# Ledger of designs, part 5: VHH binders against NADH dehydrogenase [ubiquinone] 1 alpha subcomplex subunit 10, mitochondrial (ND-42)

Target 1, 347 residues: NADH dehydrogenase [ubiquinone] 1 alpha subcomplex subunit 10, mitochondrial (ND-42), of Drosophila melanogaster (Fruit fly) (p91929)
Amino acid sequence: TKKYSVFNAIFDKTSKRFDENSKVICVEGPIAAGKSKFAKELAEELDMEYYPAVDLDLIYINSYGYDMRKLDPQLPPSCRSYDVRNFCLDPSHDLAAQFQIRMYMLRYSQYIDALQHVLSTGQGVVLERSPYSDFVFMEAMFRQGYLSRGARSVYNELRQNTIGELLKPHLVIYLDLPVDAVKKQIKARNVDYEVQSKVFSDAYLSDLEQLYKQQYLKDISTHAELLIYDWTAGGETEVVVEDIERIDFNQFEADIHNKKMLDWRFPLEAEWCEARIKYCHEKPDLMNYFNVPRFDVPELVRSADDGKVWRDVWFNAPGMKYRPGYNADMGDEGLLTKTKIGINQGI

## First folded at step 5 (VHH; framework vhh_7mjh_2)

Design s7 (from s2 with F103L S106D)
Fold by ESMFold2-Fast, scan of step 5:
Structure s7 (fold): chain B 347 residues (1-347), chain A 125 residues (1-125)
Amino acid sequence: as target 1 above (347 residues)
Amino acid sequence: EVQLVESGGGLVQPGGSLRLSCAASGFTVSSNYMSWVRQAPGKGLEWIGRIYSGGSTYYNPSLKSLVTISRDNSKNTLYLQMNSLRAEDTATYYCARDYTVRLEYDSGWTYFDSWGQGTTVTVSS
């Protein structure tokens, strides 16, 4: 009985942290829509934690600020860096498949962190895009011939193995910009690789909008509340806040067939604790679902020889030989034991 | 020389069980990740699961309830236990040395540097 009393105390503490603002909000929309400015302002006004759009700096910039892309001359072609700049300038490269899978994985990892934050603190979160919408980019890339059928199959397998483990957002806010407005904003932002991009064609941007509106928004709105705004000229965050305050997130209580908020309907306190443990303590297990080997897709397979070179180069780079805090070459003063990093010893 | 030799395949009735063995020489299985992979006639390779150097296991979600991977460090041998076999489990089964590495945000690449020659399992009435 003593063990069950401890679990009950944890369950009670989790639910007691929740209030009307303990919500997961995802801000969605096309490239250059002004999502970052809006999402940050929304988070500030609602006193929620802001999660900016992910990028591959999360992979390539190590804990000491060293840019691992500098190692490319020492690596075989299959192991070299490939980020959004490379994708914009050379989307037909074999590494585009790796890039898209990594983007999904980064969104997935960030989303777990956001769920952990809500379940541990009761504070709501605002995210720029999510793993739920990531497939629109994959499908648009496939339609343009940037991904093979095999790469698409692997992406779909990884998504199928992982997406069901998460709790869907309470609210999705879609900032709507037509293709012409997106193209104008790309020019206005004047980012060199975006302006010179081979990717941002009318066909690609139109496919992305179609996939967002006809698949993602339609599918996610079965669970999440949905707000759509014409954001061509921007808008007032205060107006969106007022619209959010009018939403009845408990409307499902009046209709037994209503699937809204289904992932957040925990009839027992024990279930809140199980969710908290899953996202707070079992993140490595969730991320391990991405370790399914791929064989029949050449662009996603690296030879063992290439992998050994990558391993040797990466884990002898500045700050990579030992755990963060234990690398003397970076000025660390780790006191006891050093542990090599980057090797998956988990399940 | 690094070598892997699978054994234990054969004809099995539907619903039956079978244990495959993989004897390693030239390296130590307990110091490496080891994977099982199968290939059904006319189909591509399908990953079954792995055992990590620390002894924990991870399985293809589609196969988790049907298979168990284990090893005997004293015999330097890997095992694959299969239960409730179906006709679609008919395949050539391979063991492979798995060189996969993972960072929190980077993983899932196939680094298999040594494969056995395979052992054939046929499930039929």
Scores: ipSAE 0.236, ipTM 0.628, lowest interface PAE 4.4, mean pLDDT 85

Design s8 (from s2 with F103M S106D)
Fold by ESMFold2-Fast, scan of step 5:
Structure s8 (fold): chain B 347 residues (1-347), chain A 125 residues (1-125)
Amino acid sequence: as target 1 above (347 residues)
Amino acid sequence: EVQLVESGGGLVQPGGSLRLSCAASGFTVSSNYMSWVRQAPGKGLEWIGRIYSGGSTYYNPSLKSLVTISRDNSKNTLYLQMNSLRAEDTATYYCARDYTVRMEYDSGWTYFDSWGQGTTVTVSS
């Protein structure tokens, strides 16, 4: 009968979605550390959704499985594909700057999906890396001369405009491998472009380790719990699970100056609802923060003529004229009105 | 012949407001993306925001609380409303026809092919 009782009844449903395992866990570490195997096993042990490391196949493979890289012969050089293989073999290419920005955007997009999952279902998530750690790769590339000062400035501006829109992870797990062990694991994995890589020098790998340990881990640990493991010989996922079970994620309740879990301290049910709506329904608006033109960084500027050729080729490619389900060239029958998705429209 | 003509600049005191206009001829503003761009003395070009063909707007996050972009389709004219002007807002302001494709994973490609001559805004006490 009382107004406050009605409010409690309405908003209890939101909080009931969350339990002690409604957590965001990020697995971090150098290349070849065994992060994928560990993160997948951890997600299985904790009954959490697993998010594998992002790659540019998310950009280049369309909804019908068509590889857009096949269009390269029809495109100006400035518009051709450039992925992790190209970066490893030719890191001084002008497209390396766009590649690094795209990697940040992919991690950002995936992280929004992970937040959406937690806030909608209450199930926790385990991600391989996050947008929060992506800058270590940008800074290492810059130190090696693969990015101009202008490109670094653009990256930092895009990060500053976007990173504050997300909720930090509850836990970061860092799998520690010294440079020598990383080099041995790259050789053991025997991936052709990694073994032949011009990028994986002692200097680059040492810069990544320093940036991870001296900047990222130090910074993120003010708000997230942090676990660090010597993973040189690998390790047992069950041991890490036991360590996680010992963490008190609510220690801030005893100390008001403790900043851990600050992003997850919503005192009102309405605030949880607003966060859920933000990541479930406003993702396109968040991704638009990346669509900010730059004019003074040549490697991030494409001529109008090149851009018009790219638009014509890409949005007339197999499966690209209309949204998925409406492309007759791919065998779709299109039961409803067709809508162009690439020309003058967002995703 | 495509032409863009900016107007409405001048001397404004700090904290003031100003509305700039961009008159277009040779094409239809409502059928195109349109952007506002500025250049402060001795600095590079800075993108302010765009209006999409459908009428929705998107702003540089650093400026979104300070500016509003609108248009009048009957006059084929684009507007930039600026509030709470600071000395740092002293610049030449340009409107431009914008072919930027909005994609989830694409950022930073500049596709502006037609620019106006610019209108100068000076913010001083």
Scores: ipSAE 0.387, ipTM 0.717, lowest interface PAE 3.3, mean pLDDT 86

